VH-VL binders against o60147. Designs and how they scored, part 225

Target 1, 175 residues: o60147
Amino acid sequence: MLEKNKYLYIFRHIQTNQVLLSQGNVLKKTALFQLPYPLQKPVAPNGMRPAKLRKDHWVPLLKVEFPNESMFQSVFMQLLNYRKYRSVQPLTSDLLKLPIPVRRRKIMRQEVPNTIADLADILNKEKFPENSVRLQLSDKSDSEYADWPPSVQIDSEEIKLSRGFREKTTVDEAR
Key: E = the ipSAE of ESMFold2; O = the ipSAE of OpenDDE; V2 = 0.75 times the mean of E and O plus 0.25 times the DockQ between their complexes.

## First folded at step 11 (VH-VL)

Design jb19 (framework fv_dargistotug; at its last look DockQ between E and O 0.04; V2 from the best seeds 0.00; counts 0 for: pae E 9.8 > 2, placed apart)
Fold by ESMFold2, look of step 11:
Structure jb19 (fold): chain C 175 residues (1-175), chain A 120 residues (1-120), chain B 106 residues (1-106)
Amino acid sequence: as target 1 above (175 residues)
Amino acid sequence: QVQLVQSGSELKKPGASVKVSCKASGYTFTSYGMNWVRQAPGQGLEWMGWINTYTGEPTYAQGFTGRFVFSLDTSVSTAYLQISSLKAEDTAVYYCARGAYYLLTGFDSWGQGTLVTVSS
Amino acid sequence: DIQLTQSPSFLSASVGDRVTITCRASQDISSYLAWYQQKPGKAPKLLIYDASTLESGVPSRFSGSGSGTEFTLTISSLQPEDFATYYCQQDYEYPTFGGGTKVEIK
């Protein structure tokens, strides 16, 4: 009868600042389907899907600990839906004025703050118990992209994971 | 229908100048940047730079920062390439090309090209 | 600047042949690669964008593949009208072009 905590892992691309959501500490190739594929005009505004997953190019952005599977699944599905909704909105006139490379960078640069804001909006609406959800960031200043509900406890310690999606293991610890 | 119509071929002597025009139609001119691409006879394509059609700010590729000037007249939806102090090696076809819409890669509309011949 | 190297520089093939052209980038450019066809005396025509997406109105015998540093353009069954020079172009940063591949019908 033991309840098991569930984790949402969010990754950022080191070059493009695109964002991927994951149930595990390791990205699967199927996560790439979260990114808009470049379509014949109009193109989805939130970036381009790489043809392959380069795991060494994705680093932790944040981790969210939920007390149970039901809370995790609710938030995860809603977060994916927020991203889909944004991806089909028309581009603004300000963006249309930019050259394609500049436009791409500007749109992709917004994925981190947009995802953090979406997460906070979902958590504010879900009415979870106070301190029931633990948020840990790789860069604590990123918490400033949103206002967090009382249900969220922001960890004072930043994520220490190195590139490559996993913590390093020393020989002494692996014995 | 998007169209880019360039001015006609030019025959020039070394040291002269030339101004190539590129008139756009069928879309909102100030919403897309304009690129310039050079092709010497029998050679490949070479990106020269682009101009932001809303702000008028040009960006020049390395090697094109001196004698080449991009400009606009937005009232007639026209981009210009001016080349000063023409040299024999400037003999080429010069294309204007619109950047792809939104996040697409590539140039989706091209002018027909303007041959500039520099010879004595 | 990102250098693109095309191979081969020249290719002679018969109508109906499968033709493959490669483009290698000096660094990872994700999928930000386009392919153009240029016939003698004409402007380049966009064939493929974002490495593998066919531009509207381009025949389905053209296809693109690849990501990162290695890309290919394939013509599955060469037609007489496919005699042309083909260029790759990246815009991961500001654009650069490959050196071109001239395809002539044998």
Scores: ipSAE 0.008, ipTM 0.490, lowest interface PAE 9.8, mean pLDDT 82
Fold by OpenDDE, look of step 11:
Structure jb19 (fold): chain C 175 residues (1-175), chain A 120 residues (1-120), chain B 106 residues (1-106)
Amino acid sequence: as target 1 above (175 residues)
Amino acid sequence: QVQLVQSGSELKKPGASVKVSCKASGYTFTSYGMNWVRQAPGQGLEWMGWINTYTGEPTYAQGFTGRFVFSLDTSVSTAYLQISSLKAEDTAVYYCARGAYYLLTGFDSWGQGTLVTVSS
Amino acid sequence: DIQLTQSPSFLSASVGDRVTITCRASQDISSYLAWYQQKPGKAPKLLIYDASTLESGVPSRFSGSGSGTEFTLTISSLQPEDFATYYCQQDYEYPTFGGGTKVEIK
C-alpha cells in the first residue's frame, strides 16, 4: 500500500468556530466544501460556507500524525462522517427553544469540542498501536475535551502554526 | 496492489449514451476519492470531477454538468461515468483516477482508460 | 479556475541531458502541485506530489521544486524511457492540468 501524507490538520474559524479538516498545513480552497451551503447562500459568520477562503480567519486547532496513510484516511473519513451525522440529527428541544441566531451560535461553538471528542472516539475504536499517533494541540487545554486512548501520544509542545499557516514567532504569540 | 480496471472501448452514435465502469481493487474503496479525467485525441488532460466514494456525493467540474453523471456501486468497488446525449466532441479517452479525499497527494493510481468514440 | 502554464510545450533532448520543465500557476497554490508522466497510449503516471515529494517507485533522477506560483520538474539525466509528455497539476482548488510538455529525442 502506497504511503503518503499522514498528517491531519484541524483548523477553526476565528469568528464562527467552524472546523475544517486538512491534509496539509495550508488550507485548500476546496476545504470550504466541508461546510454546509444553504439555499440562500449565506456567508459566514452565519455558520455556513464562506464564499472565499480567508486564511487569516482560520487558526490551527491541532495536528495529528498517523503511523501511515491508511490510518490517516480512515480517521479522516470517519471525522467527516461524524460531522455529517451531527448535522442531520434533529435538534434537541432545548435548542429549538432558542432564537435561530442564538441556536446557530451555540451549535457552532460546539464544533471544536465535538470534533476533538470525535477524534478521540474514533481513535479509541480503531485500537491503533500504543503511542503510534502523535497529537499536537494549539492549546493543550483542548485535550481535556476527550479521553484519549493509549495509541495517542500528546505532544508537550504546542503546534507551531499560526494564522496564515506560518510558523509561530514570538511576535505572534504576543498577539 | 492497487488496481483500477476500466471497461472496454465504446463506439457510439451522436445522441446515444455510454456508461464507463472503473473497478477498484487492492485498497479500501471508500477511503479514497475517485476522479474522472478526460483526454481528447492529441490533447491534454482535463479533470471532469470526482465522486466521494464514502458519501456518494459527486462533484462536477465546470463544463461537465448535465450530461455527465458519476455513480458508485460500493458493493463491488466500482465507480461509473455515464455520458448522455453524446456529441462528437465527447470523443476521448476517459480515465478514472484514485486520489485522496482532498486531493493533496495527486492521482496516484489510474485506470487504463476507456476510449469513447462518437461518430455518425 | 487556476490556470497552469507549462514551458516549454516541446523539448528536444538527448539521453543523459538535464531536462527542466516549468509550471506557472495563475495564483498562489502553495505546494499543492503534482507532476505526471504520460506515454503514448498509456495512462498518466504520478511522479511528484506536493511540489517536491517523489512518488514511490519513481527514479531519483526526477525531482520537483517550487512553491507559490513557480514550479519546476527536473530530470537530472534523461533516460531512454523518459521520452514522454509531462503534465503539472494543481490541487489547491479543483484540479487543473497544465498544457503538457512533450520531451522528444533530439
Scores: ipSAE 0.336, ipTM 0.794, lowest interface PAE 1.7, mean pLDDT 88
ESMFold2 (binder alone), look of step 11: mean pLDDT 93; pTM 0.955

Design jb2 (framework fv_dargistotug; at its last look DockQ between E and O 0.59; V2 from the best seeds 0.00; counts 0 for: pae E 6.7 > 2)
Fold by ESMFold2, look of step 11:
Formats: sequence, structure tokens, C-alpha cells
Structure jb2 (fold): chain C 175 residues (1-175), chain A 120 residues (1-120), chain B 106 residues (1-106)
Amino acid sequence: as target 1 above (175 residues)
Amino acid sequence: QVQLVQSGSELKKPGASVKVSCKASGYTFTSYGMNWVRQAPGQGLEWMGWINTYTGEPTYAQGFTGRFVFSLDTSVSTAYLQISSLKAEDTAVYYCARGTYYLLRGFDSWGQGTLVTVSS
Amino acid sequence: DIQLTQSPSFLSASVGDRVTITCRASQDISSYLAWYQQKPGKAPKLLIYDASTLESGVPSRFSGSGSGTEFTLTISSLQPEDFATYYCQQDYEYPTFGGGTKVEIK
């Protein structure tokens, strides 16, 4: 049987700028486990991890096409590990001086640029063939958060937000 | 090669406790979640929950939030299921299963199962 | 919880038959569905994930299809080793399994 192209889908939260990684073009509810559990678990359920997935709050950030599953899996797992590593680092003294709500917002605001930089760092370290990895963004200026290796081809077309990541179908055309 | 090896069968009386082990090999233990699945005699499969092997944070399915405890020893790549205050209804085969609910891969490796029998 | 209803619960078939097993979800689960085979005394074995992607090492006579709420597992030409119980499982949210379909010898 033949390997199929594999896609990494990255979503951002419209309000908090938190980031979720997905293998599918529709987020599954368990994607929320990528977000840190709140320190005040029973009494602060609205911390960093929402109680449920609100599909209307998560919009496309970027999509990456890999030529095979092995490349996809390696990059996906490394991105999760980068995020986990960052989440357990000691906070800077400047951050510790802030009230907890302000601190959370400041940390969350960096999730988009941090994730994009992580992706680029991973791709720069890998030895993928030139132009073998296709990157498509919802906002092309977001590519400026990082320096991309020769293996990455940045698509000139932005993701159409009204359809999320989902490909157009005959049913959708009839609407 | 990926392998999950569980501890042997247990025969217990009501009210006792049991701790089932699941030792993983052939992969990076902290890169995959560890799930626990129960199968009572003659019945289907029932997901009990999972433990995040990187953080140690367990998640329990509905109905398993009381007497069931998931834990880890990452130094020996081993996950544990502890059941306290055993009841006859706990008689089942208990499986550990590797999965990445971050990815669309299902449970791609399973332990051989541990039969826990609870009888008076 | 998302309910998965498998049909039929029992299927009697001969070697060489084409068999189809249906799994219906109580809500839209996109493509987040897996299929497992279980033989007596053995752990389940993953056959298909992401609704239609065949797990490595699984014979090509197995195929999966569907999205949303209705999914099928098809065995194009039943072999002696395929007599087993088959389970669907969603992983859109906390996993749940279908009730199983036992495929037995005619």
C-alpha cells in the first residue's frame, strides 16, 4: 500500500491566542489536553484549559503538508515536546512580579510566535529535501516569526478562514 | 519492537486491592499516553481512562473516578492500575494500551491483558 | 458520552465472502474512528484508524470508509483467520467502543 501525504493543522484561539496542534482538519475534543491543566483544578476550571472545545473559538493558523507519515509524526511530537519543555521552565522574575491573570495573558500571547519559531527550528534541523514541505498560513506575515529552511515552500495563497482547513466539496459549491 | 508486558493474573477476595503493572519497551515511553481498558467476561471493551506519561496526570472515564488509580514509574517505563475495595463486578481482563490522542492513530499496541478475578 | 452502535451484532459467513460491518455514532465525529479485531483470549488488534487508514501490516482485504456519523468496515474476501469479534472506537472525545460484531463460520 502507498504512503499518503500527511498534514499538520495548527489552530489558534481567537481570544487568548493559545495554540492547538492537530492531525485532522477538524479539532477533536481531546486536543484540549495539549493545554496546561490549571493549578486551581476544581475551583478554577477556566484556567488555561477550557472545560469543552468551542469550535467557534478556534481558527486556522497554519497548515503543513509532509510527503509521508514518518516526517509528520517526528515534527508533530517534537512540537508537543517543545511546548511541554517551555511550560515547565522557571518563570522569569519579571513574570513572577505580575498578578496571575496578567501573567497568564502575557504568556498566552506568545504562543503563536513561539509555535511558529519551534516549527521552523525543527524543520531547520531536519534534512528534508528542498521544497518537500509545503507551508500555508492564514496570515502570510506570520512567516516572519522565523527563518525557514530550503525544504519549506511557503504557499502564496492564504487559508480561507470561512472554511477552516476543510477542502471545498460539491455540496459546499451548491450552497 | 513495541511491546507492553503486563503482570500476571490475580485471584482476590472482595475488599482487597490489586495493582496491575504494564511495562513498555521499544519506544519512547513519555511520547505516548497509556490507556486502561476493561473487558468483563463475555462483554465488550470499556475505556477506563488514560495517564499522560510525560506529566503523570491521569484522566478517568465516567464511573472510574473512585476506586481506580493510575500511576507511573517512568524510570522503568511502567504504568500501573490500582483497584481498591475490590467487588465481584471488578472481575475482568484489564488491558493497557498505548495511544496518542494527539494523533489519529487509535490504540496501536496492547498488553496481553491481566485477568483479575474477585470471588468470595 | 458518544454512543457507537454496531450492526450486525452477529454475522455468519463463509470463507471467501465479502462482509460489511456498520458503526453509527450518536453525533458527528468527523473521521475520528478506529476498528479493532479481537480473537478469543487475545488483546484487540488495531486494523484501521482515521476512518479509512489501514494500519501497517494489516492485510489489504480490510478497508474502512465513512465520516460524520456512519462508518463501515469491509472484508473483501473473508479468510479463516478473520473469524473474530470486531469493534469500532471513536476518539473524537474520550474513547468509547461499539458493542462489537462477532463474525462466525457458517
Scores: ipSAE 0.073, ipTM 0.678, lowest interface PAE 6.7, mean pLDDT 84
Fold by OpenDDE, look of step 11:
Structure jb2 (fold): chain C 175 residues (1-175), chain A 120 residues (1-120), chain B 106 residues (1-106)
Amino acid sequence: as target 1 above (175 residues)
Amino acid sequence: QVQLVQSGSELKKPGASVKVSCKASGYTFTSYGMNWVRQAPGQGLEWMGWINTYTGEPTYAQGFTGRFVFSLDTSVSTAYLQISSLKAEDTAVYYCARGTYYLLRGFDSWGQGTLVTVSS
Amino acid sequence: DIQLTQSPSFLSASVGDRVTITCRASQDISSYLAWYQQKPGKAPKLLIYDASTLESGVPSRFSGSGSGTEFTLTISSLQPEDFATYYCQQDYEYPTFGGGTKVEIK
């Protein structure tokens, strides 16, 4: 039986580049509650939180395999905390000068690189055993967003997940 | 150690209001959502909704809108359930339960429950 | 909402028996299912999460299996303290509980 609770899946929204964390390779509908702000009309990309989870709008970003559940839980919670921390930080003067919709889009565009950087930072601090964490990316170039500690082994093969789902189908590949 | 301690049993008349408290300790209160679960006498468990303890945003299950209000006092790590215009059908044990929807851990901590009896 | 149907609703068993409880979901919920034990006058206790992961402190005689729409809770050898009501719960969507299975002494 697959030990899912030691796997971290990260998905990004194809339009907004917002990020969702998942313990499973199938997104929960309630995963949207990770997003800090509720929906204001209209729906995404203008809204911060979509009204519904459209699994076909979420593509896998990366998969991380941890040595055990404890390590997974630690990293998962820290990632969420990092996101929360950023969400409550005062906006820069430059951002405040922008119209709200433009500001929101700009902030959301940073979620992917920020999340990857956060993950690397957390893993650097945790000091896990060498090559004990396996990282698989949908786009290997995304690994360049951070410096990875020796504990992380980056897989040469890209992840093969469908949008928001476990199994990649021919239809999904055509999208 | 994670603990959720709820307020004591309540006896109310129809039309009255009740406010149940759930005090959390042993963990960071704002890091976990707080759920409310109802159990009528001799019946099963019914999820009422949850409140995001970080943002304060409540979400109510279908059938628990209007008369049911979730609230927080983060300064004392306490969640509240208020029920207004009480009905006899509201007689039940109400539980608070810690959990999030982005973790696969279920509700890992529960309050001891608060019996609310509505009787004329 | 996702409906969870447990079977049986009532189960009579003896100490030492192997007990199996089934939970069926109205739609595919992947592995996002938990099992709880509740004793009279007490709050539910989490036993299993993610369909098959044993919660810390729970005896190994408890196990969960299944994915998609069919799930099972198994007690390999029923102990005196295991007589209780058991509930399945999904959190793929907004949480819902099964109707419960009361395990009684035969």
Scores: ipSAE 0.393, ipTM 0.813, lowest interface PAE 1.8, mean pLDDT 88
ESMFold2 (binder alone), look of step 11: mean pLDDT 93; pTM 0.953

Design jb20 (framework fv_dargistotug; at its last look DockQ between E and O 0.54; V2 from the best seeds 0.00; counts 0 for: pae E 5.5 > 2)
Fold by ESMFold2, look of step 11:
Structure jb20 (fold): chain C 175 residues (1-175), chain A 120 residues (1-120), chain B 106 residues (1-106)
Amino acid sequence: as target 1 above (175 residues)
Amino acid sequence: QVQLVQSGSELKKPGASVKVSCKASGYTFTSYGMNWVRQAPGQGLEWMGWINTYTGEPTYAQGFTGRFVFSLDTSVSTAYLQISSLKAEDTAVYYCARGSYYLLTGFDSWGQGTLVTVSS
Amino acid sequence: DIQLTQSPSFLSASVGDRVTITCRASQDISSYLAWYQQKPGKAPKLLIYDASTLESGVPSRFSGSGSGTEFTLTISSLQPEDFATYYCQQDYEYPTFGGGTKVEIK
């Protein structure tokens, strides 16, 4: 049996620039729980979870093709852990000086560049084979948020918006 | 290596309460959600809900928002299911199962099950 | 709520037979479907996730296929240890299970 390629799909919110990770080209309704929320408090400065998943508010940010499931699973979990770690860190003094609504917006706008930087950091540390990981972006200039290792080939084609990543042949790709 | 060990069988009268424990080992407890699944005698599997082991936030399936309470003690990597005002219809095997809607799907590790029998 | 309908509810088969079990979802769930095996008195065991990916340690005679609303579990050459009840489960949203398929020896 051939090992099949595995895809990481990343979405951004059109208004808030929050980021959701997905193992499929359609977001799960429960993907919203990736966004942090305080245990016993109504809202934390960095915990703004929408009440429901509106598919028309989430657009493709990037897609990563891994050569096998083991690489995908390692990177996916590390990305989630980076976000969890960041969510519990003390805010900087610059952020604390801002009014709460402004601070929230600034924190949320960091999520796209932070996620891209986290992805690149993970890929640099993992030392995957050269050109083994294919990266496709909705906006190719977003690759400028990070320095990419030799393992990453950035696709020259941008993702065209079509209400999401939904494609005919995600599961049936043989390699 | 990954192991979920549940507390032993319980025999209870209607109106009593029960607290089932599920002790996890062999992995980072707060990185995976804990699910509770019920199986009445001769019946199929019924998802009761899950608890986020990092935040402690429970989510209950429809029909389990009253007498059923999920809780944690992260210091001993243990999840709990408490059922109050027990009814005969609560007689079932209760499973804990780890899984996360953030990861690849499927519950990959299950407790051995705890039989709760409610008899008048 | 997403309902999963398994077919058949039970089947009799001989060792060596090819067995297929179907699971139909009440709405499009993409590939967010898992299959479990359960033997009497034991907890369910995960066989397949993401519709077609075998869990580690599961024999290659098990395979899964499908997407959207129609899914199948196939056992290519039934073995004595495969007589059990099989459940499908979706996790596109909060999980639900199919009603189960009991596979018996005949």
Scores: ipSAE 0.129, ipTM 0.676, lowest interface PAE 5.5, mean pLDDT 83
Fold by OpenDDE, look of step 11:
Structure jb20 (fold): chain C 175 residues (1-175), chain A 120 residues (1-120), chain B 106 residues (1-106)
Amino acid sequence: as target 1 above (175 residues)
Amino acid sequence: QVQLVQSGSELKKPGASVKVSCKASGYTFTSYGMNWVRQAPGQGLEWMGWINTYTGEPTYAQGFTGRFVFSLDTSVSTAYLQISSLKAEDTAVYYCARGSYYLLTGFDSWGQGTLVTVSS
Amino acid sequence: DIQLTQSPSFLSASVGDRVTITCRASQDISSYLAWYQQKPGKAPKLLIYDASTLESGVPSRFSGSGSGTEFTLTISSLQPEDFATYYCQQDYEYPTFGGGTKVEIK
């Protein structure tokens, strides 16, 4: 049986590049609560919280295996905090000069690299044992968004998850 | 130690309002969502909704819109449930329960419950 | 909303018995299921989360299994303090509870 409590799954939206964190390898519908609710009820890809979870719109970004649940919880909560912190920061003057749709797109494009960088920063601060954290990426090039501490072992194997779902099956590969 | 302490029992007449409080301690209040669960006498548990303690955004379950209002006072780590225009069918024990929709942990901490009795 | 159906609604058992309670979901909820114990006049207590993970402090005689749409709570050897009502709860979507299973003394 898979020890889900030790795993962090990060998904990205295929259109908006928004990021969802998940302890399970199947996205909960309530995972959408991680995203801000739009004031005027726009739907994705307007860069806000969609009304419904379309699992097929979310692809795995990375999977992290921690030595234990405690370490997972610590990192998970910190990631959420980092995201919250960024969301409430004042917009730069340069961003404010952009039309709202352009601004939103620009901000959303940064969610993936920011999340990866946040993860690396958190792990650097936590000082976990060497090679105690296993990182799998859907795209190995994404690892270049951050400098990883010695505690992180980057797996040569890419993530084997389907869109918003558990491990890929032969049926999933045919889609 | 995580604790949720709710306000005392209430006896109200139909049409009145009640406000139940749930004070949290032993953890970072804004790090976990607060859920409200209703249990009518001799009945099962019914999820009423939750409030995001960080953003203040409430989400109400179907059937709990309109007369039910979730609110917060983060300065005292307290969540509130207000019920207006009370009806006899609102007679129940109301629980606050800590949970996270981001994790797999369920509702791991509960208040002791607040009995609201609506009677003419 | 996701419907959870528990069976049985009532169960009579003796101390030492193996007790099994089933919870069926109207749709696939993966492993996003929790089990609670509630005693009269008390708040529910979390027993199991993520279908099979035992909550801290809960006796090992409690266990959960299942995934998808079928889940089971098992008490390997019923103790006097285990007579209570048990609820399953899903949080794959907005949370919903099963109807409950009251475990009574035979």
Scores: ipSAE 0.546, ipTM 0.851, lowest interface PAE 1.2, mean pLDDT 89
ESMFold2 (binder alone), look of step 11: mean pLDDT 93; pTM 0.954

Design jb21 (framework fv_dargistotug; at its last look DockQ between E and O 0.10; V2 from the best seeds 0.00; counts 0 for: pae E 11.6 > 2, placed apart)
Fold by OpenDDE, look of step 11:
Structure jb21 (fold): chain C 175 residues (1-175), chain A 120 residues (1-120), chain B 106 residues (1-106)
Amino acid sequence: as target 1 above (175 residues)
Amino acid sequence: QVQLVQSGSELKKPGASVKVSCKASGYTFTSYGMNWVRQAPGQGLEWMGWINTYTGEPTYAQGFTGRFVFSLDTSVSTAYLQISSLKAEDTAVYYCARSTYYLLTGFDSWGQGTLVTVSS
Amino acid sequence: DIQLTQSPSFLSASVGDRVTITCRASQDISSYLAWYQQKPGKAPKLLIYDASTLESGVPSRFSGSGSGTEFTLTISSLQPEDFATYYCQQDYEYPTFGGGTKVEIK
């Protein structure tokens, strides 16, 4: 049987740059529960949890293939913990001086680089075997947000996922 | 070891209220979502909703709004289900079940269930 | 809500039999399906998640397959302790359960 849970997919929101982690290449609606700040009558650009998943608003950021499910689970949980930790940290005085909308935007802009950096940090600490983790990015330049350990092999090809959906097929490419 | 221990069986009259507790141990309570699942006698499983144990935010499934209230006491790693204005059709076994609202790998741990019987 | 339809509702089998239970979703749920076993008077037990991943501690005679709208739970060789009711559950959206399949002794 295929170990499906050895793949980590990370999506970013096209407007807010919020990040969602996925254990599959299809973003499920419940993934929104990862976002800590719910909003009544939410508007995605506000940078809070939307009421509904608009798959077309989420684009792939990266795909990580682990040697096994155990490694995947470990890294996945740690990523969530890192994100949670940041979300509950007191805001700096500088941030508090900013208007709320500006503050929110500034914080949200850091989610992508922070997530990538977190991933690298976690992988560095885990000390996985050399080239045992395969990383594929939608934008190769995003790899520059972190120093990657020898366990990570960065693919030369960019990830080919549709927005919030499965990997692109030949039909998808024709669109 | 992960354990969810629920309060004992309840016998109530219609119109009364009941509060079922689910005490968690063996793991970090606030790192996992807590779900409530209902099972009427001889029937299948019905997801009632869940509560975010970190934020305290409850989410109720359709049909379980109004009379059903999820709550927490994180200091004792306990989740609660309160049902008000009980009806005969509320007679069921109620389960608390742990999930990762992040990984969503199913409900990997369950309480033993609490039978709530509503009878005149 | 996503509806899950299990078939059959009842299944009679003997020890050693290969048993297959089907779960069909009203829409595409990718691989976000779990299987549970429930014995009388007991809470459900998670067997499989993500359609095909075996939960830790679950015997290897249990297996899951499928994607999209059709899923199957297979018990390769039914054991005495396997007589129970089995439920599928999706978590692509808010969780919903199938109606259950009771596996009885023939």
Scores: ipSAE 0.331, ipTM 0.797, lowest interface PAE 2.0, mean pLDDT 88
Fold by ESMFold2, look of step 11:
Structure jb21 (fold): chain C 175 residues (1-175), chain A 120 residues (1-120), chain B 106 residues (1-106)
Amino acid sequence: as target 1 above (175 residues)
Amino acid sequence: QVQLVQSGSELKKPGASVKVSCKASGYTFTSYGMNWVRQAPGQGLEWMGWINTYTGEPTYAQGFTGRFVFSLDTSVSTAYLQISSLKAEDTAVYYCARSTYYLLTGFDSWGQGTLVTVSS
Amino acid sequence: DIQLTQSPSFLSASVGDRVTITCRASQDISSYLAWYQQKPGKAPKLLIYDASTLESGVPSRFSGSGSGTEFTLTISSLQPEDFATYYCQQDYEYPTFGGGTKVEIK
């Protein structure tokens, strides 16, 4: 992998729907530190960090091509900030009524639509040039979680899963 | 090798201004956030805020929203801290420190510090 | 504003001793805690992040533990070069630092 690139890769956990951000199409072990809470010692109902990175459990959700590294790093940082912002927000009363394991699963299931909405919100506010940002999804219906600015060109072709997880085969979620 | 090299010590009178520089090398400057940390003589560490090195947008900690200004010159990979209307209470060592945008690793690289002394 | 309270503020220990420093957060910060070492006249040095992850190049005698509101830094066998002040720092929100623990070698 190139250590400098203009691509943002976003991965989804096949079971929990947790989300990880990456500069490459292969996740590093340390990507798990993006998740706020260790799985073994959960202290809050928000998303849970698995004990280890199982590369066969993480599949592409989307990728974004930026014209330069600076735009990539700015959007990446803002996405991480949005995730931290959500992790400190008060839980709704409906969520607080749920048993903690059920609450956590429900919160984790929001990570995909929340991340997609955050990406779109950032791109709408950044006022990038028209068609300067190319978005490709594994499931095109996921674009429906947000309204996209003129700067974004959504690729008609869905991401075809690569052999980036060559140690174990994962089920293709691009359907 | 990641390095943050700060400008030299400053001796100033109350009411003057100072501009501390922090020159980065060994990495892509706009890929990491830049933090400013203050340490008064014999005291602990105090986070002053940080600047987004891609957009130039600063964020100031509570209590640092007045006389303190963060800025950049990305063409020379340099961050700046400007302090105006200096007061005796501003006497401290000022550090720049790098943090990541996309991986939580703490402040993994620090400048050597710049002592600013304000005396009459 | 998340307060971090370190204890003790000061300690004296002998080379070879096991040293434990504690950091208590005013609210649950999960594992978002880092530890720094600062020697006199020098910049702080990152030792531990994410409560227990050792930074590259840091000696294995240093370890961190804890989650939620209570955290510890342990030096398993104190060395002469470990004379320093140690700070905890949270980044659950924008950072705040603990008050520091000064470690002197007898």
Scores: ipSAE 0.007, ipTM 0.491, lowest interface PAE 11.6, mean pLDDT 82
ESMFold2 (binder alone), look of step 11: mean pLDDT 93; pTM 0.951

